# Ledger of designs, part 212: VHH binders against q9y6x5

Target 1, 379 residues: q9y6x5
Amino acid sequence: LPPKLLLVSFDGFRADYLKNYEFPHLQNFIKEGVLVEHVKNVFITKTFPNHYSIVTGLYEESHGIVANSMYDAVTKKHFSDSNDKDPFWWNEAVPIWVTNQLQENRSSAAAMWPGTDVPIHDTISSYFMNYNSSVSFEERLNNITMWLNNSNPPVTFATLYWEEPDASGHKYGPEDKENMSRVLKKIDDLIGDLVQRLKMLGLWENLNVIITSDHGMTQCSQDRLINLDSCIDHSYYTLIDLSPVAAILPKINRTEVYNKLKNCSPHMNVYLKEDIPNRFYYQHNDRIQPIILVADEGWTIVLNESSQKLGDHGYDNSLPSMHPFLAAHGPAFHKGYKHSTINIVDIYPMMCHILGLKPHPNNGTFGHTKCLLVDQWCI
Key: E = the ipSAE of ESMFold2; O = the ipSAE of OpenDDE; V2 = 0.75 times the mean of E and O plus 0.25 times the DockQ between their complexes.

## First folded at step 10 (VHH)

Design uc7 (framework vhh_8dlx_2; at its last look DockQ between E and O 0.81; V2 from the best seeds 0.55)
Fold by OpenDDE, look of step 11:
Structure uc7 (fold): chain B 379 residues (1-379), chain A 121 residues (1-121)
Amino acid sequence: as target 1 above (379 residues)
Amino acid sequence: EVQLVESGGGVVQPGRSLRLSCAASGFTFSRYLMHWVRQAPGKGLEWIGNIYHSGSTYYNPSLKSLVTISRDDSTNTLYLQMNSLRAEDTAIYYCARDYWGEARTSFFDYWGKGTLVTVSS
């Protein structure tokens, strides 16, 4: 039987939550599998970009999903959470579910993973759910497991997405122990439900399961604000994205806009597109705006009338608070093995290996995940 | 203070049209992406569509043929034109301001109190 893989994402699950909160079900999952304690995600550390990096192995500049909010100056198109179904935005890469589904006797399934309800390269998952935040985890899980168990051609790759603990992290801030304990308990219970469901269906022993996340969460405060309106008139630019990485489209001379912003705050770096640090791999795409503002950790870029969340993400991808984790279980993985760190783009070549797929060119390094796999030598 | 006030709701017969308005104040209206959402009795929130500051509009595919969103930045007003109304369109209709950078989190930082639309014979 062809290998099967279920990729699960709990949005905004910061890696150190595992150290600071109790996860009986997840810990049991890890005990019987593997754990990567920290996953260095891609810049910017936002939901759509990082989820697409997981399934493409590409940096954001390469796969073209460079933010949750994007603007293409040529086509005048906008991308956002509410406008994410135009293949135009996704077609700069080939996600793994497409690659998988194009293989003989294989199909893919998806429950609300970013990009899965969009035909990419004229291919959409054989089984998918349109994104709807009101649909319960249980319903998503039921559909995914049903497809994994009963499909012909068999579903060999499936994705499952859940919006927590990101939403709550934004609302309460990651340092709110009372509220986050409650939220994370629910997440652990959902993991319990997942495992139980797989066992009940007889899938547990043969299914490879990866549980991961796209980014972490940092604590924000009303005392750490950067007000752009104090530095530049709003008529001089269009704001494509705001915080913590603002994407600026100048309406006047770029240099003039830059000069007005460059000293706006000591807690914000201002980059012309060509001067964005190489380590971000966030330069070589037309969808990246001419000027990028990057707030320091925990600082929020605001406008005069803008609201603020208590937690946020999107910051420098080298910050530990931005890092998610990866846990995995199944025939392909060792048992009781812990690894310190991988890059989020490393997940793609690993998944391709597990599924026996030829990977598209990617930025991942298979060698970084070898120690997780039973059929590989650990370097 | 940021404020959104919906108006134009009421009782309307099936097949009729209705235009809702949302008056915005307390912020620079022209710089924000705005949304229309609705909540029918006993149902969850349903996204209708949005309009960018550029004037570009996007709609829920299930409603696209029946709704038009527009804005007048000179009067700080958002509009929702609804045509061929059905009983299932009965709901409280809200205008909401977008928050930049959010994804897969229903985060509208400001909402109106809503206006009730009842489609009934």
Scores: ipSAE 0.332, ipTM 0.714, lowest interface PAE 1.3, mean pLDDT 94
Fold by ESMFold2, look of step 11:
Order: structure tokens, then sequence, then C-alpha cells
Structure uc7 (fold): chain B 379 residues (1-379), chain A 121 residues (1-121)
């Protein structure tokens, strides 16, 4: 009987929220399972790239979802949140739900995890919801639990995605204790509802559940703006993505564009593609533009206008503010164990191990997660 | 100040066509990805489609055969052409400016006030 796994993401859940706010339901979940206090995510620290890294175990340059806004110069195709359905963008990797459901006597189910409503390698999740932000957490959970409980062949891998605390983190900023306390209490209540629903349906004892996130959030300010139009005439380039990592496609000589930008702000690093630091693993994909601009933490790149965001993410993945957490509970996991850190790409080979799947080539290290698992020697 | 102003709404008979306009000001319109969205009475928001600064367009698959989005960067105007209108196309129609690099939150940073289209005989 293969084990079952539910992978849950609460978008933008900064790791230190666990220390700075009260989570009675999540803390009960952790107490009977495992916690990884910091998950080092991949650069850039954006939603689509990191969600795909979790389910493929690959750096962004390898899985091809390199930003939330992309342009492919050869095909002239565009990618954004509102037009993310073209398999062209997703086909550079094989996500775990595809591998899972192609195994005999297995299905996969999905409630809105990025990419699960796309036919990747002509394969879409066996049961899925088309993305719609107006669908409640309760409806997403009800569909997932129905599929986990009533499918033939059985659903052995399921995903569940929720937009908070990311949306509120952008709106208020992580330092707004009053508003973020209300937001995070609501999220903890949703975790309580999830656990209670699983218990009521008889799923809790034998289902492995991972609760994680894609990135954190840092405080922004109107006092920390980088005015790009003050540094370069906008006719010299095409803007593919803006902040905090701008993607610049030169219209004139690339070196001339670079030279106009390199001294624009002491709070922004300007990289030619070949000079992007190796530690980012962010060079070897045609979707990465010839020049990128990387703002310092808490700084916002703008086009001569104010920013309406008080919180943002996408910054250098070495920043603790960009790191989410991982909590897990179920028969595969120890109880009451806390671990300091893993890499986000390590989650994929761990999930493959739990499900008895052969992982595709990936950048994760199974050894980093062994101490979380009851069937492994912790070394 | 960024402003988006829709126009061209009104009462129209089923089966007819209608073109909506969105006048943009306060920003460099030609640089931005722009969207059309609608909201029928008592319903949530429904994305219609978008148009990139390059002129490339993408549409909600359920509406693709019925709508065309275009832009005129010389007049800072976004257009929505709707064909073969049905009673269910009755809605408030909004234009919206995309916020680069945002996903799965509100992906528009500025909205118009909308223009009402009523399809009835």
Amino acid sequence: as target 1 above (379 residues)
Amino acid sequence: EVQLVESGGGVVQPGRSLRLSCAASGFTFSRYLMHWVRQAPGKGLEWIGNIYHSGSTYYNPSLKSLVTISRDDSTNTLYLQMNSLRAEDTAIYYCARDYWGEARTSFFDYWGKGTLVTVSS
C-alpha cells in the first residue's frame, strides 16, 4: 500500500512569523511532527519559480520558470500570472504529480498549486481545480479530501495552495503587527480546520501532510525607491520584469545599457547575465534576460512613481526574510523533532522517497532531510 | 496620478457587437501589460484577456472566440471588441494595469471605475 502525501502551501509565510505570532493549531501540528525552522529557497524568491522548485527539485534555470513575468525572444511568447497556461513554459521539468499518477494504480489531486491546471508533458493532474482566487479555502479543502477519500485508482499525492499571508504581507508589510496578527490568526484557524477535517474523514492517521511556503516577506517603504527612469531613457530597453529583480532586454548595445545602469543606485546591483553570482544558479536559461537589476532588501525599483506595496519578496535568497518554514506530520515523520534548515530543492527527493517514486534528475540532496524521517538513520 | 477611464457601455440587443474603450493617463501606457475584466451581477470577477506592450494578446479560453483586445499607444487607449453578445455578457467591464512580477495576489495595481454593458431586448 503506497503512503499518501498532502503538500500544502500558504504563500509568503515568512519563517520568523512562527516566533513572533501565536499559532496554537500549527504548534500542535508541529509538536506531533517535525519542523524545519528555515527553508533556503531559490533565487529569484518569487511565487511561480519557488512553487515549481518544490515539486521538481530543480533550480529555476533548470526548470524554466525563472520569474513571475517572462519573455522568450525566440518564440515571442509572454508569461504572467494571467497567462500561465501554455505548457511551453512548464515543459522543461516533470513535476511530482505527473510522475506519481503515471505509476500504475495511482492518481494525483490538486487544489490550485501553480502549474497543476496545465497539461505538462501532455499530462494534467488526475483531479484538479482551475485556478480561481475567489474559491474559498474550505471549498479547496473539501475537493482535496473528497478526492483523497473517494478515488479509484486512489489519490496518493495531493496539493493545496492558499494565497495568504502573501497578499496581506504585500498590503500591510510584515512589520504591521496589528493587521498581520489578524491575518495570521485566520491562517492558523484554517490549519485547525484542515487537521479537523482530516480527522473527521478518517484520513489523519495514515496521511503524510507537509505545510510549507515558497518565500517570506520584507518591509518596504516610500523612502526606499529606486527610480529607474532617472537612470536610463526607457527607449533603450524593453522591461520584462520590474521589482525587486528587474529583467532588462536591451534595445541598443548591451554594454551601453549596462553602463547607464551600473551606478544608478548604491542599493541595487546590476548584472550582465554572465556575471550573475554562481551561488544564485541563475544563468543557464534563455528566459533569463541579458541584464538583471537586483535591489537590496526592502528597496523597490519603480518607474518614476510611488509603490502601493508595503511588503515584497523576490530578493537575494540568502536573506532570512525571504525564507519560509516547513512543518510535517504523518507516519513517515518523527514526532517532536526540530531541524534548523534545508534547501527548498531538498523537499522534492524527500517527497519522492515518502511516495516510493524514482526522482527525476534534480538539485536536491536527500541526506539533508533524513533526520525528519522515521525510516532513515539520522546522521 | 494614474487614471483609467472606461467608456462605450450601454444597452445593446442580443447578437450585436460593442466596442469598449479605456483612456489611460498618468503613466507611460506603451510600456504596460493591460487587461480587461468583467463582473456580472452577483458574480465574482472574470478575466477576459490582456495585451502586452508588444501587441501580443492572450484570452480567457471561454471567451476567446467572442472578444478581441487591441491598443493604440499614440492615443493611450485600450480597446475591447465584443461580438455576438448574449444576456449573460451583461456586466460591468473594467480595464486594469498589470503589476509586473506579482502572482496569485491582486495582479492589478490600478483599475478603472468600469462601464456597464446591459444585453437585453
Scores: ipSAE 0.604, ipTM 0.841, lowest interface PAE 1.9, mean pLDDT 93
Fold by ESMFold2-Fast, scan of step 10:
Structure uc7 (fold): chain B 379 residues (1-379), chain A 121 residues (1-121)
Amino acid sequence: as target 1 above (379 residues)
Amino acid sequence: EVQLVESGGGVVQPGRSLRLSCAASGFTFSRYLMHWVRQAPGKGLEWIGNIYHSGSTYYNPSLKSLVTISRDDSTNTLYLQMNSLRAEDTAIYYCARDYWGEARTSFFDYWGKGTLVTVSS
């Protein structure tokens, strides 16, 4: 029987939540599986970029989803969450469900993972749900488990995406223990429902399950605002993305715009595209704008108004607050093993190995994840 | 204070057209991506389309032939033109301001109270 993998994402699940809150269902999952305490995500630490990095093993400059808000100057196309279905934006990489369908005679299934409702290289997930935030976790789970049990050719790769705790992290901030406790308990209950459903259907013993996330969350404040309009008049540039990484397209000379911005705030770094730090791997793509502004952790860039955000992400990927975790269970994984850190781009080659797929060229290193796997030697 | 106020709703016969307006205040309207969304009775929110600061428009493919979104930055007004209205277009229509760089949990940060459109047959 071919190996099977279910990849689950809870958006915005900061790694440190595991130490500050109780997760009885997740802890039972980990007890018989593996835990990676910190996953170092890619810059910028945003939803679409990191979800696509998980399934391609590529830095954002290489896979082309460089932000949640993008502009291409050549085609004059715009990208945002509301108009994300143009294959143009996703075609710079080959995600794992496409690889799964093209290399092996196998099917893929998707419950709302970013990109799965888009034909990429003329290939769409064999079974998928069009993105709709109002669809319950239970309905997403029912569809995924039905497809895992009742498909020919068999579904060997499946994805399941859930919007929390990101929505509540933004609304309340990660330091609001009362509200975050309620939200995280609900997520733990959903993990319990997931495990119970898989056991009831006879899938649990033979299915590899990965539970992970795309980024963390940090506390913001009305006391930590950078008013961009106090730095530069809006007539000098077009704003492509705002906070905490601003993407600036100059309407005048680039050097003049840079000079107006470079000393505006001690809590914001201003980079010409060619001067963006190499460690970010965020330079070699036409969708990255000529000037980027990077706010310090917990600082919000605003346009002459207050911010309603109490939590945010998108900051420097070296910050532990931006890191998610990874937990996994199944025949491919050790039981009761804890690992400190991997890079988010390492998940893709690991998943390819589990499924018996040849990975496309990628930025991950299989050696970083081999200690998680029963068929590998990690000494 | 950011404020969005929709107007132009009412009762309309099937097959006819209607234009909705949204008056924006409290922010520099010309800099923001703006959206139209609707909610039919007992249903979830349905995204209709958006319009960028540049004037570029993107639509829900199910509605593209039936609607046109436009903006007048000089009057801080967003418009939704609807043609060939059907009973299924009965809904509360909302305008919304884009939530810069957010995805999946919410793509608008401010929205109005809505305007009711009833298509009667």
Scores: ipSAE 0.727, ipTM 0.874, lowest interface PAE 1.2, mean pLDDT 93
ESMFold2 (binder alone), look of step 11: mean pLDDT 82; pTM 0.831

Design uc70 (framework vhh_8dlx_2)
Fold by ESMFold2-Fast, scan of step 10:
Structure uc70 (fold): chain B 379 residues (1-379), chain A 121 residues (1-121)
Amino acid sequence: as target 1 above (379 residues)
Amino acid sequence: EVQLVESGGGVVQPGRSLRLSCAASGFTFSRYAMHWVRQAPGKGLEWIGNIYHSGSTYYNPSLKSLVTISRDDSTNTLYLQMNSLRAEDTAIYYCARDYWGEARGSFFDYWGKGTLVTVSS
């Protein structure tokens, strides 16, 4: 029987939540599976970029989803992170569900994972749900499990996306232990529901399940604001993205805009595109703007106003607060193994191996994940 | 101080049209994308659509044939035009300011208190 994989993402699940809160259902999952304590995500540490990196194994400059808000200077197209289904934005890479459908006579299924409701290289997930945040986790799970059990050709790759704890992390901040405890307990209960549903349907023993996230969350404050309008008049540039990474498209000479910005705040780094640190792998794409501003952890860039965000992400990917975790269970994975760190781009070649797919060229290193797998040498 | 104030709700007959307004103050309205969101009694929030500062609009595919979103930057006003109203359109309607760079409307920086639309005979 072909191997099957379900990839689950809880948006904004900071790695160290596992050490600060109780997760009985997730801990039972980990006890019989594997845990990677930190996943080093890609820069910028935002939802769409990192979700696409998980399924392509590519840095943002290579897969083309470089932010949740984008502008392409060559085509003059604008990207929305809500309902923009223009394949143009997604066509710079081939995600795993497309590879799964094209290399093998197999189907893919998707409940809300970014990109799965878009035809990419003329291929859309065999089964999918159009994005709608009001659809419950239970309905998403019911559809995924139905498709896993009742499809021809068989569904071998399935994805499930949930917006929490990101939404609550923004609203309350990760240091609000009372509210975050309530939110994280609900997520743990959803993990319990997931496991029980798979067991009741006879899927659990033969299905590989990965539970991961795209980024973490850090505490913000009204005391840590950078007012961009005090740095430069808005008539001199077009703002493509704001916080914590501002994407600036100059309307005047680039050097003049840079000079107005470069010394404006001690809590913000200002980069000309060619001076963006190499370690970010965030330079070689037309959708990366001529000037980017990178706020220090916990600082919010604003336009002459306050911010209601008590938590945020998008910051430097070297920050542990930006890191998610990865847990996995199933026939491909060891039982009770803990691993310290992998790169988020390493998930793609690992998943290709589990599914027997030939990966497209990617930035991941299979060797980084081999110790998680029963069919590999760990040395 | 950022404020969003919805108006134009009320009781309407099935099949009729209604236009909601959202008056914005305390920020440079023309620089922000704006959203409409609704919540039916006993249900969760449902995203209706948004409009960018460029005037580009995007809609929930389930609602696209029912609604049109527009803006008037000279009066700092956001509009939601609704046509062919049904009982299931009964909800509190909120306008919300887009917070830059958040995926899937997972966070709105500011939103109004809402305006109730009741569709009944």
Scores: ipSAE 0.442, ipTM 0.759, lowest interface PAE 3.1, mean pLDDT 91

Design uc71 (framework vhh_8dlx_2)
Fold by ESMFold2-Fast, scan of step 10:
Structure uc71 (fold): chain B 379 residues (1-379), chain A 121 residues (1-121)
Amino acid sequence: as target 1 above (379 residues)
Amino acid sequence: EVQLVESGGGVVQPGRSLRLSCAASGFTFSRYAMHWVRQAPGKGLEWIGNIYHSGSTYYNPSLKSLVTISRDDSTNTLYLQMNSLRAEDTAIYYCARDYWGEARESFFDYWGKGTLVTVSS
């Protein structure tokens, strides 16, 4: 029987939530599995970019999903974040479910992981759900477990995505202990439901399960706003993305736009595309705009108005507040092992190894995840 | 003051069409994506679709053949055209302003109070 893997994402699950709140179900999962305390995500620390990095092992400049809102200067196409199903946006990389289906006559299943409802390189997940935020975790789980147990050819790679705690992190901010405690307890209960469902269906002992996230969350405030309209008139540029990373497409000379922006706020860095720090790996793609603004942690870029966001992400990927965690359980993983840090791009080659797939060229390093795996030497 | 005001709801017979409007004020409407969302009695919120500032539209696949979203930036008005209405389309319909850079939750920073559509005889 081929190895099986279920990849689960709880959007916006900041790593240090594990230290500040109680997770009895997740801790039981970890006790018999592995925990990576911090996953260093890719820049920009947003949902679509990081979810695609997890399943391709590539930096954003390489896989082409460079933001949740994008403009491609060559083709003049605009990307919206909700239901843009144009394969054009996703075709610069090959996600693991496509490789899984093409190499060994295997099936893939998806409950709403970003990109899984789009045909990529003419291949869509064998079983999938179109994105709909109103669909319950239980319904997503029921479909995934049905497909894992009843498919021919067998489903060997499955994904499950859930919007929390990101939605509540934005609404309340991560420092709202009362509201975040309630939300995180509910997520822990969902993890408990997941484990029990897999046990009841006889899947638990032979299934590899990874629970991870795409990014963290930081506290924002009405006292930490950068009014972009105070810096430059909107007639001089087209705004492609706003906060906390603004993507600016000039309508006049680029240098003139840059000069109006560069000294506007002490809490915002302004970069010409070629001057974006190399450590971000955020430069070599036509969808990265000529001028990028990066707000300091907890600062929100606005258009002459207040912001309703009490929490946000997208900030510098060196910030611990932007880091998620990774927990895993199953026959491929050690029991009771804790690891400090991996890069989010390292998840892809690890998953390829578990599934017996030949990975496409990627930015991950298999050596960084070897200590998690029972069939590898940790020297 | 950001305000969104829905109108055009009411009682409509099955099989007929209805057009809802949302009047926006207090912000530069043309710079924001806008959404339509509905909530049927005793149910959760269901996303209908959005229209980007560029005019590009994206729809809930289960509803795409039945609805059209449009905008008039000169009058700061968002529209939802609904065709072939069924009893299950009975809901309160909300317009909402998209907050930049939010993917899966599509965080809505401002909502209208909603307009009730009842599909029955």
Scores: ipSAE 0.372, ipTM 0.704, lowest interface PAE 3.2, mean pLDDT 91

Design uc72 (framework vhh_8dlx_2)
Fold by ESMFold2-Fast, scan of step 10:
Structure uc72 (fold): chain B 379 residues (1-379), chain A 121 residues (1-121)
Amino acid sequence: as target 1 above (379 residues)
Amino acid sequence: EVQLVESGGGVVQPGRSLRLSCAASGFTFSRYAMHWVRQAPGKGLEWIGNIYHSGSTYYNPSLKSLVTISRDDSTNTLYLQMNSLRAEDTAIYYCARDYWGEARYSFFDYWGKGTLVTVSS
């Protein structure tokens, strides 16, 4: 019987929520499994980039999903949440579900993980749901568990994605304890439902389950705005992405646009593409625009008529507020072990090891996750 | 004050063509991607397509041979051209402004109030 893995993401689940709120169901899961307290994600700390990094083990410049909003100047193609199904955007890497299906003739199943409803290198997840935010967690869970029990070739890798607590984090901000408490309690109840469903179906003892997230959340304020229209006239550039990382495509000389932006705000760093800090691993891809603006934590880049969020993410990946956690349970994992930190790119080679797959070249380090695993020497 | 006002709806016979307009005001129209969305009676929202600042268009694959989206930045107007109208195209049609860099919640930060298209004979 081959090893099986279910990868679950709760979008925008900031690591320190675990310290500030009660999670009885998640704590029971961790008691008999493992917890990584901080996962250092990739820059830019946004949904599509980090979800694709989890399943490829690559930095964004290498897998090609460099933002939630992208533009390719050669092909004139745009990428966003409304038009994310063009394989062109996803084909610079091979996600784990594709490798799973091709190396061992196994099946994959997906409930709405970014990229799973797209054929990538002519391979789509064996079972999948087209993205629809209106579909309940329970319906996603019912489909995943049905596919885990009723598939040939067997489903050995399954994914499950849920939009909260990110949607509420944006709406209320992470410092709104009343609203965030309600939202996080609901998520804990969903984790309880997940565990109970797996136990009822006889899956729990033999299934490896990872619960993680793509990024955290920082409090924003109307007192912390950077108005781009006060820095430069809109006729000089095309805006590809806005906040907290603005992607600028100049319509005039790049140096002139840079000079208008570079001293506009003390709370924003302005980079020519070749000057982006090496530690971000955010430079070597044509989808990264010629000028990138990076706002300081909690600062929002706005236009005269743009909307603002009370919470946001996308900031520097060294910030603890941007970090998610990782919890796992199953036959591959130790019981009751806590680990401090891993890199989000380390999840991919760990998952390949659990499934017996040969990983594609990647930026993760298997050694960083070996202490979580029962079949490894932790030194 | 952001305003989006749709017009051009009404009763149309099956097989005919219709062009809807959306007049935008209160923002720099040329900077934003714009969307068309519809809602048939008793059904959920259906995304029709969008057009970027560059003029690049993307369509719902179920509708792409039947519709064309265009924009006129000099008049701040978005258009939806519909050809070979069918009874199932009966819906309220909404104009919507794109929401920058957001994934998995909403494509739109502002909507018009809609224009009704009824396809009947």
Scores: ipSAE 0.582, ipTM 0.804, lowest interface PAE 2.3, mean pLDDT 92

Design uc73 (framework vhh_8dlx_2)
Fold by ESMFold2-Fast, scan of step 10:
Structure uc73 (fold): chain B 379 residues (1-379), chain A 121 residues (1-121)
Amino acid sequence: as target 1 above (379 residues)
Amino acid sequence: EVQLVESGGGVVQPGRSLRLSCAASGFTFSRYAMHWVRQAPGKGLEWIGNIYHSGSTYYNPSLKSLVTISRDDSTNTLYLQMNSLRAEDTAIYYCARDYWGEARDSFFDYWGKGTLVTVSS
C-alpha cells in the first residue's frame, strides 16, 4: 500500500495563461486540490535543464544539464534533443525515479519525461517509453495507467510529458490569442481525459497527481533581433548555443572575444563565466562555456538572418513570463488551498516526502511546500 | 533566403545502397548541426540522425548500422549514405537545419521539400 505519485508536465505552460483563458477541467482539479500560482524556475529557463531540476531538486550547475544544447570539449560530445541518450550528460545527479527504485523496493514508470529513457547511475525507469513526439497523449496515458495498476514491484512514481503548449508558443507567440486559445483548450481537454481515465480505473482516490511545467513563454518579434555577426566574426569562436542565451567557446584569447562582444547591443548582457550573477546559480560546471550572452526579454540572437520564432524562453528566471504554475490533487494535498510562489527546486524534496524517500542533497527547501500537505504544520 | 534542396532519390532494389545529397544556401552552413528525417507513407516523421559543425554524428539506434551521415562544408552539402535498403525504407527523405536548443518538439527551423526513395523490385 505505498503512496503513489504521478508527475505531469505540459511543456511551456506560462503561469498567467490561467488568468487569461478558461480551463474548466483544470479549475475543477484545483478546486479539490492545491494551486501554486508561480513556480520560479532555474536559469536558464529551458526544457531539459528545468525538467531535470524538477526531478533532482538541483540548480543546473549542480545537475549538469545546463542547456538544451551542450558541448564537452574533452570528449567532443554534443548534447541536444536528438542525442540526449548518453548517460555522461545525466550522471551528475540522481533523479527521483532512480532514488525510488533504489531506496525502496518499488518501480518507476515514465512516458517521455526528459532523461527517463537513459540509464542514469546504471538505473533506468522500470517501465518507460523512448521519446517519440508522434505518440499521442492518450497512448502515453494508457501506458502509465496500465503500469500503475499492473506492476510488481508496484509503480509508485510515474511521469508523463507533453510537448504543448511550448511548440505552439514558439510558432504563434503567447500573445496570439486565437491560436493559443485553441491550443490551451485542447490541453484542458487532455487534463479532463486524464482525470476521467484515473477515475474509471479506480486510481483517482489514492493517487497523488502533480500538474506543472518547466517554464513560460514570451513574445518575440522580427523587430527585436541581435545580429551576433555584427558583433564579432565567427572565426574567433565556436558557438555552442544561440538564443536567448548564447554559449561562446573562444578560439582566441577569451578577453579579446569578451571585448568584441561586451558593448555590441544594449539588449544583451555579456558575461565572463566568473562574472555571471550569483542569483542565477549558473557558474560552477565545466559545461557552462567561458562567455555567456543573455538577451533581454523578447530579444532573439541571430546569425545574420531573420528568426521564424514568434515566442521563446530561456530568459532571466526572475521574469514572470518565464514562470510556470503547479497544481496538485490527492491524499497528500489540501483541498482548495492557493499558494503564491515556490522555487522549482522545491518540488523534489516535496515529492520525496510524499513517497517516503530520503532526498539526495538538493537545493530545495521543504518548508516552502509544507503548507500544501495535509500531514504538515503550516507556520 | 535560407534554402535546403534534397536530391538523389528514386526507385532502388532491395539490398542496394543509395546516397542522398542536400544542397544548402543562404546561411553559413558550417556553423549549423544538420539533420536527416524521413516520413513513410501514412506515418509520422522519423529522425535518422544528425551531424554537428565539429563533424560529430549521432544516429537513431534503430538505423545506426544502416546509415552514415557526412558533410562537406566547402560545398555546403550534407549527405546520407544508406546501405542494405529494405521495403520499409520507402519514404520521403528531408534535410533539416537544427533549431538551436528547442528540444523535444522535432522542430527544425528550415527543411527542404524532400526527395522520394522507393525500395521495390
Scores: ipSAE 0.649, ipTM 0.838, lowest interface PAE 1.7, mean pLDDT 92

